# VH-VL binders against 4-hydroxy-tetrahydrodipicolinate reductase (dapB): the designs that were tried, part 5

Target 1, 258 residues: 4-hydroxy-tetrahydrodipicolinate reductase (dapB), of Thermomicrobium roseum (b9ky70)
Amino acid sequence: MLRLALTGVTGRMGRAVLELAASAPDIQLVCGLIRPARDPHEVAAQLPAPLALTSRVAELVQGADVVVDFSHPAVTVAVAEAAAHAGIPLVSGTTGLSEHDQAVILRAAQHVPVVQAANFSLGIALLHWLLPELVARLPTWDVELIERHHRHKRDAPSGTALALARTLLAAREPAPSPLVYGRGPGTAPRQPGEVGIHAVRAGGEVGRHTVLLATDDEAIEVTHWVQSRRAYAQGALEAARRLIGRPPGLYSLQDLVT

## First folded at step 1 (VH-VL)

Design da5 (framework fv_danvilostomig_arm2)
Fold by ESMFold2-Fast, scan of step 1:
Structure da5 (fold): chain C 258 residues (1-258), chain A 121 residues (1-121), chain B 109 residues (1-109)
Amino acid sequence: as target 1 above (258 residues)
Amino acid sequence: EVQLVESGGGLVQPGGSLRLSCTASGFTVSSYYMSWVRQAPGKGLEYIGYISSGGSTAYASWANGRFTISKDNTKNTVDLQMNSLRAEDTAVYYCARDLYSSGWEPYFDYWGQGTLVTVSS
Amino acid sequence: ALVMTQSPSSLSASVGDRVTITCQASQGISSYLAWYQQKPGKVPKLLIYGASTLQSGVPSRFSGSGYGTDFTLTISSLQPEDVATYYCQQGYSDSPPYTFGGGTKVEIK
């Protein structure tokens, strides 16, 4: 049994992780972290599965094989320090870290394996590895990125699409590979090496990202689509499973799928 | 103990502007996501937008460009600036606190009393 | 658009009755659903979140269930103070709006 400690137990991702872990035969939930001002009994009554709760990060890591963290920068920093001291691997999805916060995470990674990701989709992580290989081997092919999300998504392009675009551009020299945001009336014809990003907002699509590689004679489409946000929670749990036994270091999710 | 009090509502003509204010007590606005929700007379609840603990904002598409949410951590207040008002904007406007300080799940555990905005000539 | 449909729009029951209100999402929302109570002339009050978790201070006669697209709010023994309009609300969307259902008005006969 993998003994798992969790932060952010009342957040979206934390609750999804709790729900999935509770039904996983290879995982034992041992402890969850709550704010010092909260009544543990009151919070426990609000969770989808039974879980011991603590407001002390040292207690959180005491009986765990791995810590999964979806909290706030200040909490993430404290958890990383405690995990490093206890020799416990850390999986963190916390965003918004300052440079100082990130330095603490880097120090923790000198002592324990840490995986840090803004997106825990295993499929997207694999595409960050696969897409550079495809683009590097097909250097004259046209490249376009199309993403689709529900009508309510405000950011455009998506953070995932921008990250994939950076990965694609890194595989092609940035100067001869400009990023083009959409195409409209009066826009210039396609230039050699450019990569287009196109955002579609319609219906209830959770998330879909397509990379198109094309010539006049043939094309390859690589599409990742998300049916349910459970995919991210599943990815975090799988990252926890794969991180066990690895040497100290800061791992990307890509490092765990390749 | 936790209390939210809205103010600034009133009668305004179509095309006009109005600024609503929400004063929080019993907690600090800097620690929570804060949301605005409205309810037209005799109708249901309609979500407007939020401001995060860090100051980032997001709006329902129909509100984007016309409504702006801001806050003052020192005064412990959250404001809603409404521009280009239409008759359809007539509603009671509520300030609400997100249940989770992280804002990861947009459920609202405390609501203000509401302030009525009437858009009419 | 993620639409939340409540049924019935109104109901009338006797004190002590078991009352069930349903809420249907136009697409799967996992367990990201909350229920609110709004008494006449009052502000909404959070009753249940995460589909089935009872908010602190809410009487145990209230319970929620469901997953995916179909959700229910149950009042096991209706009391006079339960006269109110009840709203479901999805918390699934990444960005606003966090859609509310049309409401169910509960009255005592």
Scores: ipSAE 0.000, ipTM 0.400, lowest interface PAE 14.5, mean pLDDT 86

Design da6 (framework fv_danvilostomig_arm2)
Fold by ESMFold2-Fast, scan of step 1:
Structure da6 (fold): chain C 258 residues (1-258), chain A 123 residues (1-123), chain B 109 residues (1-109)
Amino acid sequence: as target 1 above (258 residues)
Amino acid sequence: EVQLVESGGGLVQPGGSLRLSCTASGFTVSNNYMSWVRQAPGKGLEYIGYIYSGGYTAYASWANGRFTISKDNTKNTVDLQMNSLRAEDTAVYYCARGEYDILTGYSDAFDIWGQGTLVTVSS
Amino acid sequence: ALVMTQSPSSLSASVGDRVTITCQASQSISDYLAWYQQKPGKVPKLLIYAASTLQSGVPSRFSGSGYGTDFTLTISSLQPEDVATYYCQQYDNLPPGYTFGGGTKVEIK
């Protein structure tokens, strides 16, 4: 059993991690971190699964094999220091970290394995590794990105699509290839080496990203499809599993899937 | 330093139009959804609408057709165009920033607010 | 349409008292709820987001709880500087978007 400690138990990601960990046969939830002002009984009643709660980071880590952290910067740096002193690996998805906060995490990574990511989709992490290999081996093929999301998604293209586009553009020769946002009305012929990016907004789709590699005679499509936001929580838990036994260092999600 | 400053408020006659502007400093509006919220004297907060990083806009049903939100990423500003103004549009108008969550594609709560600009619609 | 109902509309309490304000959504909004404080003559300030996460710099006497349709803001020990109107707001990203509660005016008696 992997003994897991969790921060951010009342936040969106923390709650999702808690639900998934509670149903995972290989994971034992041992402790959750709450703010000192919170009533542990009130918090426990709101959680989707039973969990011992503490407001002290030293107590959080003492019984754990790994800490999963989805909190805020001040908590993240305290947890990172405590994890380093206890010899406990850290998985953190906390956003908004300052340079000073990141320096604390880097110091912790000198003593324990740490993964820090803004996006815990393992599939997307794998595509960031795989897509450059495909493009490098098929350098003359046309490349297009198509993403699809629900009707209520406000940004376009998606952040994930833009990150994948940057990865693809960096892998092309000569770099950088032109990035084209959609194709305009009227005459809009494909230019040599360009990468197109297209956004579709309809229905209730959580997220879909397709990379099309094509010639006149054949094509390859690589599609990542999110059916549930649970995918991100699953990625965090899988990162925790894969981080166990690794030497100290700051790992990317790509490092854990490749 | 993160800051929002509204401008353009003032006195207008019923049926008139007014354009408010919101200038951001310390961050770029292109990475955030930006909203307009108003508050009539002695009343509560009332949501008007938003513009997201890619330029899409959505409005409260009562505002749709009369109020238009736009932005200029180069100037780092967000504007609210108000048309066919009525006495009941008299309010302090705030612009507010929401952080964009890349993991979910959704915005968070309003962490930064402007000081507000007063619009008075009166004969 | 999603409606946020806040209660009470006003309350008066003594310094040191525990104050609770409730907010009810007409449909489930999970934990996509924020609380704001607006002191007299001032701009609103974010206190809590994701129903229970305290914004940086906000005193620990403020706490939020709830999930789904029922939410509570608690001030564990009311201070003079806490005199303000408090608003809940849902941000479940359902167009036309974000809805505020009617507000609760907190006064010292």
Scores: ipSAE 0.000, ipTM 0.370, lowest interface PAE 19.3, mean pLDDT 84

Design da7 (framework fv_danvilostomig_arm2)
Fold by ESMFold2-Fast, scan of step 1:
Structure da7 (fold): chain C 258 residues (1-258), chain A 122 residues (1-122), chain B 109 residues (1-109)
Amino acid sequence: as target 1 above (258 residues)
Amino acid sequence: EVQLVESGGGLVQPGGSLRLSCTASGFTVSSNEMSWVRQAPGKGLEYIGYIYSGDSTAYASWANGRFTISKDNTKNTVDLQMNSLRAEDTAVYYCARDSPEYGDYLGYFDLWGQGTLVTVSS
Amino acid sequence: ALVMTQSPSSLSASVGDRVTITCQASEGISNYLAWYQQKPGKVPKLLIYSASTLQSGVPSRFSGSGYGTDFTLTISSLQPEDVATYYCQQTYSSPEYYTFGGGTKVEIK
């Protein structure tokens, strides 16, 4: 049974992790971290599953095999140090880390295995592993990336699409203009090695990413789509499971997916 | 089209109970976190609570014990059960969808229903 | 309890003026803050999330800034259609998750 400590239990990611972990036969939730100003009794009454709560980071890591962290930079730094001293792995999705905060996490990674990621989608992590294999095996095939998000999404292309594009470009022969953002009147014909990125904004789509690999005679499409934030919580738990027993080091989520 | 429509509002006497329903179109409530927010006439927005894609709920401290949120995935609805109603519960009640931003995790309301009026009066 | 305090509660300005609304959290909320616009008789509309990211379709004259406990919404050049009540919202903690500020009513002189 994997004994799991959790930070950010009052946040959306923390609660999603708690709900999934409570239903998992291989996971035992042992302790959750709350802010010092919160009443533990009031918080416990609102949680989807029973959980011992503490405001002390040292107490959080006692009796745990792994810590899953969705808090804020100051807490993440303290948790990383405590996890390193306790000799337990750390999975952190905290964003907004400064260079100083990153240095503390790197020091912790010298003592325990750590994964730090902004996106815990298991499917996207798997694509970062799979797509290089596909393009390496099919080096002459055309590559296009199409992403779809709801009509209200302001950034284009999505951060996920840009990360996937970097992965695809690293795996194939560089072009003089390696990324082409859309195609329209006056656009030059496809160059060998280029990757096109196309953004669609319509309806209520949470997120969909398609990689098209094609020749004149056949094509393969690889599509990932997200239904809910539950996917990210599932990825964090899978990272925790796979981090157990690994040597000290800073791991990407992609490093853990096989 | 993507929309939320509330129903079930009306006049209720103090101490009574009322169930509001929110019907989603163009997306599924099983895949989204959903919230309830109210606004008393001429007053500001007041958060009530939310329900996760996996059925777990959380409430503002003042609402805990009187208000219950539930969902029905087959009907694609989110309900708000209100008990022990008081005159100060008179308000327009909105259901709202948490942002569908991929890889974001931050809660905010990108889609609101039109609201349904609940009047608590003798 | 995590309390969101907005100031001012109301303001009156001329078309073209720079308008600033502030929002203070009683404890640190990182960048987990959103801003909403509610025109008279209408449903609230999302303007800004993650303290500074503009929602698609929102005019560039709207901007947000801040981190931790102090946040600002700025309208660089007020337009007649901007007459509304503006609300901040923290998205950091629960059960007070989505705690709203008291609102700031913006009117044209």
Scores: ipSAE 0.005, ipTM 0.467, lowest interface PAE 11.6, mean pLDDT 85

Design da8 (framework fv_danvilostomig_arm2)
Fold by ESMFold2-Fast, scan of step 1:
Structure da8 (fold): chain C 258 residues (1-258), chain A 122 residues (1-122), chain B 109 residues (1-109)
Amino acid sequence: as target 1 above (258 residues)
Amino acid sequence: EVQLVESGGGLVQPGGSLRLSCTASGFTLSSNYMSWVRQAPGKGLEYIGYIYSGGTTAYASWANGRFTISKDNTKNTVDLQMNSLRAEDTAVYYCARAYEDYVWGSYGMDVWGQGTLVTVSS
Amino acid sequence: ALVMTQSPSSLSASVGDRVTITCQASQGISNWLAWYQQKPGKVPKLLIYDASTLQSGVPSRFSGSGYGTDFTLTISSLQPEDVATYYCQKYNSAPETYTFGGGTKVEIK
């Protein structure tokens, strides 16, 4: 049994991880982190599965084989230090880390395996590996990226789409590949090597990313489709499973799926 | 330490322009939405607009065309350019950050600057 | 145009009382709602996001509920330090960008 400690137990990702881990036969939930001001019994009552709770980071890592962290930068830094000291691998999805916070995580990675990611979709991680291979082997094919998200999404294009576009552009070097945001009235005709990126905002869609590779005679579409936020939580748990036994280092999610 | 510091406030004549700056420390603008919010003396909070890490901006309908938000990731600053100022623009102006949640986009505005006073009078 | 209506505009209660503040959106906004506390002369502080998720460091006596158009902020046992104006804010960008409610001033009797 993989003994798992969790931070952010009352957040959306933490609750999803807890729910999935409770149903996994290979995972034993051992401890969750809460703020010192919170009553453990009150928090336990709102969780989808029973879990021992502590407000002390040192206690969180004790008896765990891995820590999964979806909290706040200050908590993430403390957890990274404690995990490194205890020799426990760390999976962290916390965003908003400062340069100093990132340095602490890099130091922790000198002592334990760490994965730090903004997106835990295994499928997106695999596309970061697969798409360079496709583009490198088909260097003259047209490339476009289309993404679709729910009506409430604030950013456009999505962070995931921008990351995928960077991965695609890097694979097309040495030729320069300008990035084109949308096509509307006055947009110039397609230029060799350009990558278009297009955003759609409608309905309740969690996320969809399509990469179109095309010539005059044929096309390939590679689409990743998120149907449930459980996908991200599942990816975090799978990252935790795959970090066990790895040497110290900062791992990307891509490193764990290839 | 995570903090935001606004600057550039002061007295300006009606019809004038003013540029406010907000300097972030302890975090980077590349993973956060940055917003501008104002509050007239004795009144409630009023949302002006935001800028995402990728540069996308959006504004309240009343602010669109008069106010422009921009940022410089290298300097870790976000700016608010205000044009055609009126007496009713007199307010304390705040910059604030929000986390980007990779499932739904925002955690709310968790860090705020101390505010800078803008007074529009003749 | 989407309007956020907050009620009451002000209230006065005793220490230990249960206080309820309501926020109503003129159109559905899912759970894209945050609550802020602003003490006199201070900057706003985030209390709750996604309608019901308590921000780190905020006392457990604060709670939020609601979905769609009707939202509630509850203080289960009012304390002297809770004297402040409370604001709701929607994130939904349709039809207009993010909008604050008018605020509720909470005072001790």
Scores: ipSAE 0.000, ipTM 0.372, lowest interface PAE 19.8, mean pLDDT 85

Design da9 (framework fv_danvilostomig_arm2)
Fold by ESMFold2-Fast, scan of step 1:
Structure da9 (fold): chain C 258 residues (1-258), chain A 124 residues (1-124), chain B 109 residues (1-109)
Amino acid sequence: as target 1 above (258 residues)
Amino acid sequence: EVQLVESGGGLVQPGGSLRLSCTASGFTVSTNYMSWVRQAPGKGLEYIGYIYYGGSTAYASWANGRFTISKDNTKNTVDLQMNSLRAEDTAVYYCARSTYTIDSSGEYVYFDYWGQGTLVTVSS
Amino acid sequence: ALVMTQSPSSLSASVGDRVTITCQASQDIGNYLAWYQQKPGKVPKLLIYAASTLQSGVPSRFSGSGYGTDFTLTISSLQPEDVATYYCQQHYDTPSGLTFGGGTKVEIK
């Protein structure tokens, strides 16, 4: 059984990981991290599953085979150092790290395997591998990226769409291709090698990304869509499973699915 | 009131084994990081190892393989099993409570409470 | 190897004197240093942690300073009850790599 320690137990992602881990037959939740000022009994009462709690980072990692981290930069840095000292792999989804914070993570990765990702969708990670293969084999085909999200999403295009666009553009080397944001009145005809990116905001769509590869005679669409936030938590747990036994290093989620 | 009381010390022959016990009161071993530290006669303090609430342990490199730390949450005790004892292991053995927390300034580990110590003499 | 070196190994001073004890780390340990007092025949007592934070109940005549590799424990006005051996301890390499300095014995002249 994989013994798992978790940070961010009261956050949305931490709770989703806790729910999934509690029902997984191959995972034993051993400890969760809380701030020293928090009452463990009050926190335990609000959790979706029973979990031993500590405010001590050394205690968090010492009984675990892996630590999963969805907290904030200061906690992530402390956890990374403790994980490296304990010889424990780290899976971290924390964003907003400074250059100094990232240097600590890189030092930890010299001693233990570490996965950092802003998005733990296994499907999106796989598309970063698959899409270059498709574009490389069909180099003259038109490429467009379309993403769709609920009416309340504030950023456009989505971070996921921009990352996929970078992957698609890189696959068209050696000549860099322009990225075109939407098309409006007076837009010039399609230029060779350009990639269009389009953002749709409507309804309650959780998240959908489509890559269209087309000629005059045929087309291929590759679509990924998220029906539940559970997908991200499941990706984090799968990353934890696949990280066990790997040599020290900083891994992307793509490295674990290919 | 926090109190730690060690027991089990005494005279042992070289190559022998001895088990020390530490009884805690005023707090629970199940929520604390517990350590053992020794001091040879006329010498300084030397860290042996620790046990956290979940039972995981780590040891100073010189102690690894000969010394084992364990605990009993029901009895609120921490034990140190010492094997293959040598004359150089003659020392007062202390049980200590350790604090390891993180805050805005960083992480800190130090020994905030100590037992009175128990003398172990390895001699023929 | 993270080695802690204390100096002097021993000193003698008069009641009321200002006493300073130094501790040097073999590498940068930030402010991750604690000081302990061990009176003759007694158990060690925590005085200071995080290089300069005084433990509750410790007299204000004790103070710590330093950062990186050089640290100092100061007793502003030595009292008879301060006769003891003082130890520094790095808590940078935590929790398994903790190391103590060799100690400084403080005596009254």
Scores: ipSAE 0.000, ipTM 0.373, lowest interface PAE 16.5, mean pLDDT 84

Design in0 (framework fv_inotuzumab)
Fold by ESMFold2-Fast, scan of step 1:
Structure in0 (fold): chain C 258 residues (1-258), chain A 124 residues (1-124), chain B 112 residues (1-112)
Amino acid sequence: as target 1 above (258 residues)
Amino acid sequence: EVQLVQSGAEVKKPGASVKVSCKASGYTFTSYYIHWVRQAPGQGLEWIGGINPSGGSTTYAQKFQGRVTMTADTSTSTVYMELSSLRSEDTAVYYCARDYDSSGYYPEDAFDIWGQGTLVTVSS
Amino acid sequence: DVQVTQSPSSLSASVGDRVTITCRSSQSLVHSYGNTYLSWYLHKPGKAPQLLIYKVSNRFSGVPDRFSGSGSGTDFTLTISSLQPEDFATYYCMQGTHWPYTFGQGTKVEIK
């Protein structure tokens, strides 16, 4: 039994992880972190499985084999420190970490294995490995990235699209202005080495990312799409399973799927 | 456009109940906590309670425990606050408000989007 | 309940003035995982309150940079560096660290 502690039990990812973990025969949820000002009894009553709840990070990690974290930077920093002191691996999906926050995560990784990822799609993780190989072998091909999400998504481009763009650019020759955010009236013609990023917002689409590699004569499109947000929760749980027994270090999700 | 739209003004007699609605639009309804706050004439803001629309768990301020009930209807993206055994001191403008979540996963315990307010008058 | 007290209860100011409002809590607002949940709101009669600052010092999107928050523990300050006509309003602080959420009594900023 993998004993799992979870932050964000009332958030979207936390609830998805909790529902999947409750049905997984190899996972036992042992403790959840709740925000200040929430009544633990009322939160516990709505959860699909028995789970001890705490607002104290030190208590969260006690008796756990791994911590899964979907919260915000200050919580993630505190959880990373606690996990390192408890000797517990950390899987974190928190975004928006500052350089100082990242330094704390790196310090924790000196003591325990840590995965920190903006996206827990196993498929996206595999594309971070595959796409540089394609681009490095086809260095003169044009590269564009298109992402599509539901009408309510506020950020543009998506964090996943930005991460994929960085991965693609790292495999190419440097350019003075490597990223182009959309194209419209007044946009300069394509320059060598640039990568365009385009965001589409419509309907209820969970997430779709397409990388186009093209010449005048042929093209390759690589598309990943998510049909259910459960894919991210499944990826986080699989990352937790694969992180157990690894030596201390900062692991990418790519390291766990390749 | 993200917005919370509340039901119209109510006039009630002491001892009656009032049920105020708060219809959410422009965001994923179940991803954000909704809180209720009131302001009596000449007074400051007072927190009543909150609800997680995902699962329906509620937390109420001690002063209102036993008189307030909050519910959420996910099919209509609407939160309701029912206050029973009304007293004249319950005369106030009642607001619903969304708990801000910059991450999409963990609320900030700050209220970013507010309904326009519903005036509830309790008079004999 | 955690008591939250604002000072002053009211002040008179002119456009262009620097305004400071203080908020003091009866207990520390630092929770065990390090966050301090103290927010500031602007409220005008006939309108809904508007979020200005969350977690002590973070400006909410669209809020002008003349608004800033600072403080720690039990003592917090909202500063308006150069008061504008639309800033004449009542300001509230709110703590979200301890159940239940509690608001300060409000500070009314009036035309001098």
Scores: ipSAE 0.000, ipTM 0.442, lowest interface PAE 12.7, mean pLDDT 86

Design in1 (framework fv_inotuzumab)
Fold by ESMFold2-Fast, scan of step 1:
Structure in1 (fold): chain C 258 residues (1-258), chain A 123 residues (1-123), chain B 112 residues (1-112)
Amino acid sequence: as target 1 above (258 residues)
Amino acid sequence: EVQLVQSGAEVKKPGASVKVSCKASGYTFTDYYIHWVRQAPGQGLEWIGGINPSGGSTTYRRKFQGRVTMTADTSTSTVYMELSSLRSEDTAVYYCARDLGYDSSGYYEFDYWGQGTLVTVSS
Amino acid sequence: DVQVTQSPSSLSASVGDRVTITCRSSQSLVHSEGNTYLSWYLHKPGKAPQLLIYKVSNRFSGVPDRFSGSGSGTDFTLTISSLQPEDFATYYCMQGTHWPLTFGQGTKVEIK
């Protein structure tokens, strides 16, 4: 039985992880982290499954085999330090980390295995492996990336799209202007080696990413889309399972799927 | 303790620009979005826009697009809002406010506010 | 823009009274992720606005338990179970689900 501690229990990801973990026969949820400002009783009433709650990070990691973190940078840093001291693996989906925050995570990774991912989709992790192979074998083909998300998404382009773009660029010959954000009346014509990245914000779409590889005569289009944030929660739980027993180090989700 | 402290009152002539500051303390500056809201005399609250201090990305209400610019200085934990081409109807108290966002929702709810900056636009 | 309408525009009350303020939106405030981003603020002249309730019904840190929020979809209510002297103020609801953010026009709670 994998004993799992969870941060971000009131967020969308935290709730999805809690719901899935409660239904998993190999996982026991032991504790959830809440803000000091929240009433534990009020939070417990909102959760899809019973869970012991604490506002103290030391209590969170007590009795856990792994901690899954979907919070914000200040909490993630504290959790990483506590996990390292407790000797337990960390799975973190927190974004917006500063250089200072990342240095703390790297220090924790010297002591325990840590997975960091902006996106816990197993499919996206697989594309980080597959796309470089396609691009390396088709080095003269045009490459464009289009991502689509709901109208309320704050970041543009998505973190996932930026990560995929970096993966694609790393597999190509360097170009003077390697990444082009959108195209409009003021945009120059396509330059050799560039990768266009386009963000669409409309409707209620959870997430869709398309990579187009094209010549004058043919094209390949690789599209990944999610219907539900449950896909990310499933990926996070699978990462937690696969991280157990691994040596200390900073892992990507790709490292766990390939 | 979380605090947002704004610059002092300004008096401007029509057509001028004003730049209001909002200095944050008591938390990690780059972890939270900062928004600007104004209240004209006898009117309600009106959202102007917001900024992510971590990367400088901004979102503005359409009616202010082209006249408003928001910037963040991470070395001083300060956000600025500059409004140009001032009109008499821009006379208002301007507030900065921190986006709640802690539980991973991040969808525009304001937990701590600055004390306000009165901007008066008159001839 | 999503229109947010508060009622009443003003009301007179005495200390100890139960006060109810209503907020109605022109379209559903349920976000695609399932949360509803409707918050309530207390504002006094010369002071900063103060968050009371977020995500419809969650009380912010330090906010007295006499304040409660309820509602769903397009209809929301702020209730003050027993009005105190410091509660005479203007109250605003705000929707954060749809861009751009929009506030209600405010409800002024005055001494009877």
Scores: ipSAE 0.000, ipTM 0.407, lowest interface PAE 15.1, mean pLDDT 85

